# Miniprotein binders against q9bqp7: the designs that were tried, part 190

Target 1, 240 residues: q9bqp7
Amino acid sequence: VPQNWFPIFNPERSDKPNASDPSVPLKIPLQRNVIPSVTRVLQQTMTKQQVFLLERWKQRMILELGEDGFKEYTSNVFLQGKRFHEALESILSPQETLKERDENLLKSGYIESVQHILKDVSGVRALESAVQHETLNYIGLLDCVAEYQGKLCVIDWKTSEKPKPFIQSTFDNPLQVVAYMGAMNHDTNYSFQVQCGLIVVAYKDGSPAHPHFMDAELCSQYWTKWLLRLEEYTEKKKNQ
Below, E stands for the ipSAE of ESMFold2; O stands for the ipSAE of OpenDDE; V2 stands for 0.75 times the mean of E and O plus 0.25 times the DockQ between their complexes.

## First folded at step 15 (miniprotein)

Design wf7 (at its last look DockQ between E and O 0.71; V2 from the best seeds 0.74)
Fold by OpenDDE base, look of step 15:
Structure wf7 (fold): chain B 240 residues (1-240), chain A 103 residues (1-103)
Amino acid sequence: as target 1 above (240 residues)
Amino acid sequence: SERIKRLEELAKEILRLVEELRKITDDPYVLQLLDMAELLAEFALDAAKEGDLEEAEQLLKWAIEYLEWAVEEVKKLGVSPEIIERLERVLEEAKRTLEELRK
């Protein structure tokens, strides 16, 4: 049980979409501060075994690609992810803000992959927006808050070259999503609450993306795990 | 042992380098590299304290590799040559220290 238990959901916020659907998605900038990001917390609390597995993978890739080749590969993976998020932001943004749709960003296998998911996405409330949990003292940049199949979700878009048909195969992504949910639900910059999460794994070859829907119960389960990771991080940093 | 102490000192030096690099960039890609370097250095410090010197050395080697990568990326971002040169010097000293400890 987490020592510093905090609820993922805010009882003071109504689950009812207030009728003022903001016509424009929120985009709160991430502020530079000493507050750890969700991604930092998750990365810094990886197990030794996980790290060794990653390094062994890296070493194998270096043997295959060379050092420069591996660096290029990693850079390309990062860039492809970035471009994918930029393309999604462009797609999900209101048309009036879309003056400069780089059509080239839309021509990707990843965008093709998510088309069937995008059909079920509506009511976009936030895009690439910062969240802060003041009490638990962490920040994050969430990809999207929107309705998926009529349920308001924090949506996290992921790129993969390998199929990830199960939520368990998404590693710490569920923790990331619930961390963003918990922060948003208690961030004063947001007037609404989210009870669901969605991880979408997009594929480079354009094959149908896998949606991993997280209901309120599953989110609560992962929230407990997130709190434990956050405590581990906090303890680790106090001892340094 | 003196070897343990030196490994611990090296791990702490790597952690200092990470913090210095964090002050000069907010690039998400670089930050990811720095986070890995930090984590590896922390594990190395723990391994050294536990007396697993071989593991500590391996972890420090990997940490240094990530720092080298981070410095290269920061250089591409147009950070001051003077800062880069300083970081490269400290990093080279760390590499030499590790190599001395591995003998």
Scores: ipSAE 0.720, ipTM 0.879, lowest interface PAE 0.7, mean pLDDT 91
Fold by ESMFold2, look of step 15:
Structure wf7 (fold): chain B 240 residues (1-240), chain A 103 residues (1-103)
Amino acid sequence: as target 1 above (240 residues)
Amino acid sequence: SERIKRLEELAKEILRLVEELRKITDDPYVLQLLDMAELLAEFALDAAKEGDLEEAEQLLKWAIEYLEWAVEEVKKLGVSPEIIERLERVLEEAKRTLEELRK
């Protein structure tokens, strides 16, 4: 039970964007300040047990690949994730010209994997856009806000293979989504709010991606867990 | 004990080095390596304060490994050789200190 509860939704804000909104998705620049990002909060509140398990796995990989081989492997996985997000931003942006699209960026198993999901995505409102929770003092960079099967969602794109040394628990995926949602709903740069989330896990071999839809009730449940992690982070950093 | 204090001082030195590296680059890959080094050093500082010396030493070993990795990546970014040489000297000193404490 968090000691400093705050609602995820903003009752003063509509869940419908204005009809006169710009025709292009929002892309609010991320700013540097002393307040933490969502991903830093989640990473810095990993348990020692999680860290020991990761280090055991890392040592086994180093035994198999060698130290340099393991670092190269990890770097390539990280780059593939970065390229996946860049490709999705390009695909979903109506402003992108054909001259600005990197053709090899669009050719990957991960992009093939999400094709059936993209068919159901419309009304893109934001892409790779900064959010800040004005009251709880955290920031993030959300991947996408769009309609999925008629529901306006914060959409988070995940590759099935992640850089293991920075591992985020699969239980953290919903926390990341609701943290972005809560921040957006209380950020003065946005005139509307979002009550649903979508996590899309894509596969390198092109197999159909797994969508995980989160309605408002489920988002509220995970919001409570996010508040606990943020509280833990804040207390940890006060003692330093 | 003296060993506890030396482990605490080493953990704090690693944390200072993490902060220094953050001033050199905003590369997302390097920053994630630094975040891991920070977490491990903070766990090590807590373990040393509780007198769990073996755990503190293991955590510091891992933190130093992440810092070595981070310096390698920063070197690839074309940072000044003088800055890299200083970082490598500080990191080598930290490694030697940890090896002395294991004895």
Scores: ipSAE 0.774, ipTM 0.901, lowest interface PAE 0.8, mean pLDDT 86
ESMFold2 (binder alone), look of step 15: mean pLDDT 85; pTM 0.855

Design wf8 (at its last look DockQ between E and O 0.70; V2 from the best seeds 0.00; counts 0 for: pae O 2.4 > 1.5)
Fold by ESMFold2, look of step 15:
Structure wf8 (fold): chain B 240 residues (1-240), chain A 103 residues (1-103)
Amino acid sequence: as target 1 above (240 residues)
Amino acid sequence: SERIKRLEELAKEILRLVEELRKITDDSYVLRLLEMAELLAEFALDAAKRGDLEEAEQLLKWAIDYLEWAVEEVKKLGVSPEIIERLERVLEEAKRTLEELRK
């Protein structure tokens, strides 16, 4: 149980915008800040045991590929993830920006993998948009806020293959989503809030992506776990 | 206790280098490498304070490896050659210090 409880939802906000038509999705710029990001909090609260396991896996890969081969592999996996997010932002924008930027973004198994999910996504409210929780003192960059099968969600896009030196526990994926949700719900740049989450895991070979929907109850449960990780991070940094 | 003090000092030097590198780039790949180096150096500092000397040495080796990797990536970004050369010299000195402590 976190020592300093704070609610994930804001009673001063509705879960759907009522003020005006959403003509352009929000894209709040990320400002460099002294406060930690969601991903930094999660990375810096990895256990020593998790780190030792990761290093064991890394050494096995280096044995097989060589050190330079391992670094090239890791760089390519990281780049594929970055390209995936760029492509999705372009696809979900209200105009045909993809043709203007890079046609090769559509030549991806990951993009093919999510096509059936994208048919259920509508009403895009935010894309690659910064969120900040002023009270809890953290920042993030969420991928997407949109309706999925009629429910407004913070949507996080994941590739099934991730670079090992940067891997966190797969348990952290829901924590990332709820951290963004909590920050958005208490960020004055947003006039509405979101009570649901969606994690979409895409596959390089184009196999159908797996959606993992998180309703408000599940989000609240993971929010508690996020608060514990944030407390751990804060306590760790007080001694520095 | 002298060996503990030297390991602690090396861990703190690595942490200072991480912060220096953060000031010269915003590249997300480099920043991810730096986060690993930071975590490993902090674990190493804790291990040294507990007297777990071989654990501290191993953690410092891994932290230095991530820093070396980060500097390699920073070179690709076109950062000033003078800055890169200084970073490489500092890293080589850290590697020599660690190898001397492991003997």
Scores: ipSAE 0.746, ipTM 0.888, lowest interface PAE 0.9, mean pLDDT 86
Fold by OpenDDE base, look of step 15:
Structure wf8 (fold): chain B 240 residues (1-240), chain A 103 residues (1-103)
Amino acid sequence: as target 1 above (240 residues)
Amino acid sequence: SERIKRLEELAKEILRLVEELRKITDDSYVLRLLEMAELLAEFALDAAKRGDLEEAEQLLKWAIDYLEWAVEEVKKLGVSPEIIERLERVLEEAKRTLEELRK
């Protein structure tokens, strides 16, 4: 049980989406602070076993590709992910901002992969927007807040070369999503609350993306795990 | 033991290098590399404290590998050659120290 319990949901915020669909998605810039990011907390609290598995994977890839080849591969994977997020932001942004759509960004297998998911996405509230949890002292940059199949969600877009049909195969992504939810629900920059999460795994080959929907119950379960990771991080930093 | 102390010191030095690199770049890719280096160095420090010297050495090697990678990427971003040269010197010293400790 977390020592510093904090709710994921804000009882002071109404669950009813205020009918005023903001005409423009929020895009709050991330401020560079001494406050740890969600990604930093998750990375710094990886288990020793996870780290060793990653390093073993790295060594295998280096054996296959060479050191320079592996560096290039990793850089390309990173760049593809970045371009994918940029393309999604462009797609999900209001039409008035669409005039400068680089058509080349839209020509990717990843974008093809998510087309069926995008059909169910509406009511975009935020895109690439910073969230801060003042009490728990962490920050994050969320990809998207929108309605998925009529439910307001924090949506996290992921790229993968391998199928991830189960939410368990998404590693710490569920923790990231609920961390963003909890922060947003208590961030004064946001007037609304989210109760659901969605992880979308897009595939390079254009095969249908896997949506991993997280209801309020599942979010609450992962929230507890997130709090434990945050406590571990905090303790680790006090001992340094 | 003196070996434990030296491994701990090396881990702390790597952590300092990570922080120095974080101050000179905001590149998300570099930051990811630095996070891995930091994590590995922290695990190495813990391993050293437990007396798991072989594990500590391996973790430090991997941490240094990530730092080398980070420095290479920072070079591409046009960071001051003077800063890069300083960082490279510290990295080389760290590598030498690790090699000495493995023996």
Scores: ipSAE 0.239, ipTM 0.637, lowest interface PAE 2.4, mean pLDDT 88
ESMFold2 (binder alone), look of step 15: mean pLDDT 85; pTM 0.864

Design wf9 (at its last look DockQ between E and O 0.83; V2 from the best seeds 0.69)
Fold by OpenDDE base, look of step 15:
Structure wf9 (fold): chain B 240 residues (1-240), chain A 103 residues (1-103)
Amino acid sequence: as target 1 above (240 residues)
Amino acid sequence: SERIKRLEELAKEILRLVEELRKITDDPYVLQLLEMAELLAEFALDAAKEGDLEEAEQLLKWAIDYLEWAVEEVKKLGVSPEIIERLERVLEEAKRTLEELRK
């Protein structure tokens, strides 16, 4: 049990969409501060075994591609992910007219992959927006808050070259999503609450993306795990 | 042991380098590399304290590899040559220290 238990949901916020659906998605800039990001917390609390597995994978890839080849590969993976997020932001943003969209950004297998998911996405409330949990003292940049199949979700978009049909195969992504949910639900910059999460794994070859929906119960389960990781991080940093 | 102390000192030096690099860039890709370097250096400190010197050395090697990568990326971002030269010097000293400790 976490020592510093905090609820993922804010009882003071109504689940009812207030009728003032902001016509424009929120885009709160991430402020540079001493507050750790969700990504930092998760990365810094990886197990030694996980790190060794990653390094062994890296060494294997270096043997296959060469050092420069591996660096190029990793850079390309990063760039493809970035471009995918930029394309999604453009697609989901009501203000960006189709004319201003770099058509080249839209011509990706990843965008093709998510088309069937995008059909079920509506009511976009936030895009690439910063969240801060003041009490738990962490920040994050969430990809999207929107309705998926009529349920308001924090949506996290992921790129993969390999199928990830199970939520368990998404590694710490569920923790990231619930961390963003908990922060948003207690961030004063947001007037609404989110009870669901969605991880979308997009594929480079354009094959149908896998949606991993997280209901309120599953989110609560992962929230407990997130709190434990946050405590571990906090303890680690106190001892340094 | 003197070897443990030196490994711990090297790990701390790597952590200092990580912090210096964090001050000069906000590039998400570089930051990701720095996070790995930091994590590896921290694990190396733990391993050294536990007396697992071989593991500590391996972790420090990997940490240095990530720092080298990070410095290369920072160079591409147009950071001051003077800063880069300083970082490269410190990194080279760290590499030499690790090599000495492995013998």
Scores: ipSAE 0.508, ipTM 0.778, lowest interface PAE 1.2, mean pLDDT 90
Fold by ESMFold2, look of step 15:
Structure wf9 (fold): chain B 240 residues (1-240), chain A 103 residues (1-103)
Amino acid sequence: as target 1 above (240 residues)
Amino acid sequence: SERIKRLEELAKEILRLVEELRKITDDPYVLQLLEMAELLAEFALDAAKEGDLEEAEQLLKWAIDYLEWAVEEVKKLGVSPEIIERLERVLEEAKRTLEELRK
């Protein structure tokens, strides 16, 4: 139980839905500052057990691929994720791309994988946009805010190296989504509230992506867990 | 307690190197490597303070590995050769210190 619980929504910033979509989604620039990011909070509050498991996995990969092979593999996975997010931002942006556009960005198994999801996405309100929780003092860069099957969601795009991953699937993904949601809901740059989340796991071979919808109740449950991680981070850095 | 002090100083040196590298680049891939080095060094500092010396040594080994990886990536970004040479020298000293502690 967090010592200082705080609500995920801010009703005073609620707004009436706009019947017509804006022609340009919000893209608030991320500012370099000392306020911790969502990803830093989550990374710096990894348990020692999680770190040992990660290192054991890393060593097994090094045995299989060699050190240079593992570093190349890791670099390629990072680049593929970066390209995936760039392509999605381009696809979801009206008219022109905000980043380097190339036919190769659009010819990807990951992009093929999400096509059926994109058909259910509309009303894009934000893309690659900074959020700041002005009370809890954390910042993030969310992927997308849009309607999915009629529900306004914070949407997080993920790549998967294997279909339907079975082992210790990333428990922090829902925390990331709700942290962005809470920050957006308490950020003066945003005049609307979001109560649902969506995690979309795409596959390199183009297999249909798996959507993982988070309704308001589930988001509230994960919000409590996020608050505990933020509290742990704050305590850790205070006592250094 | 002398061995504990040496491990604590090594962990703190690694943390200083992390901060130095953060001032050199904003490259997201390098920054991710630095986050891991920082976390591992902080766990090593805690392990040393608790007297878990073998664990502290292993954690420092992993932290140094991430820093070496980060320096390799920074070299690709075209950072000043003088800065790179200094970073490599400090890392080599850290590796030597850790090897001496492992026996």
Scores: ipSAE 0.777, ipTM 0.902, lowest interface PAE 0.8, mean pLDDT 84
ESMFold2 (binder alone), look of step 15: mean pLDDT 85; pTM 0.860

Design wg1 (at its last look DockQ between E and O 0.71; V2 from the best seeds 0.73)
Fold by OpenDDE base, look of step 15:
Structure wg1 (fold): chain B 240 residues (1-240), chain A 100 residues (1-100)
Amino acid sequence: as target 1 above (240 residues)
Amino acid sequence: SPERLEEIIRKLEEAVKLFEEGKIEEAKKILEEVLRELEELRKITDDPYVLQLLDMAELLAEFALDAAKRGDLEEAIQLLKWAIEYLEWAVEEVKKLEEK
């Protein structure tokens, strides 16, 4: 049980998105500060076992691809992810920003993969927007806040070369999503709150992406796990 | 700067040698210094990929320090070798970014 419990949902905020025309999506810049990011907290609280598994995987990949080959692979994976996010931001942004669309960014298997998901996405409220939880003292950059099948969600886009049909296969991604939700729900820059999360796993070959919907109950469960990770991080940094 | 990362790598290599020689306390002091330097470097790093590499190196160095405190020098050395690899990748990435 977390020692410093804090609610994921803000009872003072209305759950009803004002039905007014989707205003321009919020894009709050991330302020680089001494405040840890969600990604840093999650990475720095990896278990020793997780680290060893990762390193064993890396060593195996190096044996298969060579050192330079593995570096190239890793760099490409990162670049492809970045380009995918840029393309999605462009797609989900209001049409006036479309004139600067690099058509080459839209010609990817990942974009093809998420087309069926994008059909169910509407009412974009935020894109690549910073969130800060002032009380719990962490920050993050969320990919998207939008309605998915009529439910307002924090949406996190992921790229994968391998199928991830189960939410459990997404590792710490659910924690990341709920961390962003909790921060946004208590960030004064946002006038609304979210109760749902969505992880979308896009595939390089253009096969249909897997949506992993997280309802309020599931979000609450992962929120408890997130709080434990955050406490672990905080304790770790106090002892340094 | 790539030079700052290279210096950190040199310090970690020294720590590895010190562990191999059984000079545990000296090696631990170097690791503590490296961790501080990595934190400072992270604060001025903007590239997300470089940050990821630095974070992994930091985590591995922390685990190495913990292993050393437990007297598991073999584990500490292995973890530091992995940390060095990530930092070498970071050096290469920073160099690529400076060329653009």
Scores: ipSAE 0.704, ipTM 0.883, lowest interface PAE 0.7, mean pLDDT 90
Fold by ESMFold2, look of step 15:
Structure wg1 (fold): chain B 240 residues (1-240), chain A 100 residues (1-100)
Amino acid sequence: as target 1 above (240 residues)
Amino acid sequence: SPERLEEIIRKLEEAVKLFEEGKIEEAKKILEEVLRELEELRKITDDPYVLQLLDMAELLAEFALDAAKRGDLEEAIQLLKWAIEYLEWAVEEVKKLEEK
């Protein structure tokens, strides 16, 4: 149970954006400052068991690929993820043209994998946009805010080629989404709020991506877990 | 800079040697300094891939300091050796960025 509970939703804010007034999606710049990011909080509050499991996996990969091979593999996975996010931002931007796109961004199994999901996405309100929770003192860079099958969601795009080698636990994906949601709902740069989340797991071979929808009740349950992780982080840095 | 990373690596290698010699309090002081230096270094590091490597090294060094405070020497040494590996990897990546 968090000692300092704070609501994920803002009662003073509408969850219905102006649907009759199309606009360019928001892209609030992320500014470097002293407050921690969502991903920093989650990484720094990994359990020792998670770290030992990650190191066992890393050592097996090094045995199979060699040390240089493992580092090359890891670098390629990082680059593929970066390019996947860049491609999705480009595809979902209403002002993007084909001449402004890297052809390699559009020709990947991951992009093929999400095509059926993209057909259900509309009303894009934000892309690669910073959020800040000034009360709880954390910042983030969310991937997308859009309607999925008629429900406004914070959408997080994930590649599922293999588990991330050392950076984040996949069990933290829902926490990341709700942390962005809570920050957005209390950020004065945004005039509306979101109550739902969506995690989309894409596959390198082009197999249909798996959507994981989170309604408001489920988001509230994960929000409690996020608050606990944020408290752990805060106490850790307070005592240093 | 790669120089700061290489100095941090040398400090961690010294801490490992001190733990192997049973000089726990001296090793703990080095870990405390390394953690402060890693925090300072991450604040000026722009490359997100290098940042991820630094963040892992920081977490492992924190776990090692906790283990040392409990007198768990074997665990502290293993955690530090893993932290050194991430920092050596970070040095390689920084040198690649400087080649461009």
Scores: ipSAE 0.778, ipTM 0.911, lowest interface PAE 0.8, mean pLDDT 86
ESMFold2 (binder alone), look of step 15: mean pLDDT 87; pTM 0.868

Design wg2 (at its last look DockQ between E and O 0.72; V2 from the best seeds 0.72)
Fold by ESMFold2, look of step 15:
Structure wg2 (fold): chain B 240 residues (1-240), chain A 100 residues (1-100)
Amino acid sequence: as target 1 above (240 residues)
Amino acid sequence: SPERLEEIIRKLEEAVKLFEEGKIEEAKKILEEVLRELEELRKITDDPYVLRLLDMAELLAEFALDAAKRGDLEEAIQLLKWAIEYLEWAVEEVKKLEEK
């Protein structure tokens, strides 16, 4: 149980669109500051068992590919993820024209993989947008806020090709979503709130992406786990 | 810069040597200094891939300090060797960024 519990939802906010909203999705710039990001909190609170698992996987990959081959593979996976997020931002932006789109960004198995999901996405409110929880003092950069099958969601895009325990914790995806959600719901840059989350796992070979929908009840359960991780981080860094 | 990373690597290599010699309290002091230096370095590092490597090295060094406090010197040494690997990797990535 967190010592400093705080609600994920803001009862003074509506999940309805504001009639005076801008015609383009919000993109709040991420400013460099001293408060921690969601991903830093989650990375710095990994268990020793999780770290040993990652190192065992790393050693197996080095035996297979060599040290240089492993580093090249890992760098490529990271760049493919970055390119995937850039492509999705471009695709979901209402201001994109053919000359503004990088055709190389759009040529991806990952983009093919999510096409059926994108058909269910509408009403995009935010893309690659910073969030800050002013009370709990953490920041993040969310991927997308949009309606999925009629429900307004924080949407997190993930790639899957080969085992990637080094890049992202495989068990922390729901924590990222709810942390972004809680921050957005209490960030003065946003006039609305969101009660649902969506994690979309895309595949390099173009196979249909898997959506994982999180309703308000599930989000509340993961929110408690996020608060515990944030408290663990804060206590850990207080002694340094 | 690569020079700051290489200095931190040398300090971790000295800490490993001190643990192997059984000079535990001297090694712990070096680890505490390295952790502070990594925190300062990450604040001036902009590249997200390099940042992830630095964050892993920091976590591994913290686990190594914990292991040393429990008297598990074999584990502390292994964790530091892994941290050094991440920092060497970070040096390579910073040099690649400077070539572009």
Scores: ipSAE 0.772, ipTM 0.908, lowest interface PAE 0.8, mean pLDDT 86
Fold by OpenDDE base, look of step 15:
Structure wg2 (fold): chain B 240 residues (1-240), chain A 100 residues (1-100)
Amino acid sequence: as target 1 above (240 residues)
Amino acid sequence: SPERLEEIIRKLEEAVKLFEEGKIEEAKKILEEVLRELEELRKITDDPYVLRLLDMAELLAEFALDAAKRGDLEEAIQLLKWAIEYLEWAVEEVKKLEEK
């Protein structure tokens, strides 16, 4: 049980998205501060076992691709992910920003992969927007807040070369999503609340993306795990 | 700067040698210094990929320090070697960014 329990949901905020005017999606810039990011907290609280597994995988890949080949592979994976996020931001942004669309960004297997998901996405409230949890003292940059099949979600877009049909295969992504939810729900820059999360795993070959929907109950379960990771991080940094 | 990362790499290489020589306390001091330097470097790094590499290196260095405190020098050395690899990648990435 977390020592510093804090609710994921804010009882003072209305759950009803004001159905009013298609407001321009919020894009709050990330302020670089001494406050740890969600990504940093998750990375710095990886277990030794997880690290050893990653390093073994790395060593195997180096044996297969060579050192330079593996470096190139990792760089490409990162670049493809970045381009995919940029393309999605462009797609989900209001039409006036569309004139500057690099058509080349839209011609990817990943974009093809998520087309069926995008059909169910509407009511975009935020894109690439910073969130801060003032009480728990962490920040993050969320990909998207939008309605998915009529439910307001924090949406996190992921790229993969391998099928990830189960949410358990998405590693710490559920923790990232709920961390963003909790922060947003208590960030004064946002007037609304989210109760659901969505992880979308896009595939390079254009095969249909896997949506992993997280209802309020599942979000609450992962929120507890997130709080434990945050406490671990905090304790680790106090001892340094 | 690439030079700052290269200096950190040199310090980690020295720590590895010190562990191999059984100079545990000296090596631990270097690791503690490196961890501070990595933290400062993170504050001025904007590139997300470089930041991930630095985070991995930092985590590995921390685990190495913990291993050393437990007297497991073999594990400490292995972890530091992995940390050095990530930092070398970071150097290469920073150089690429400076050429753009």
Scores: ipSAE 0.663, ipTM 0.867, lowest interface PAE 0.8, mean pLDDT 90
ESMFold2 (binder alone), look of step 15: mean pLDDT 87; pTM 0.869

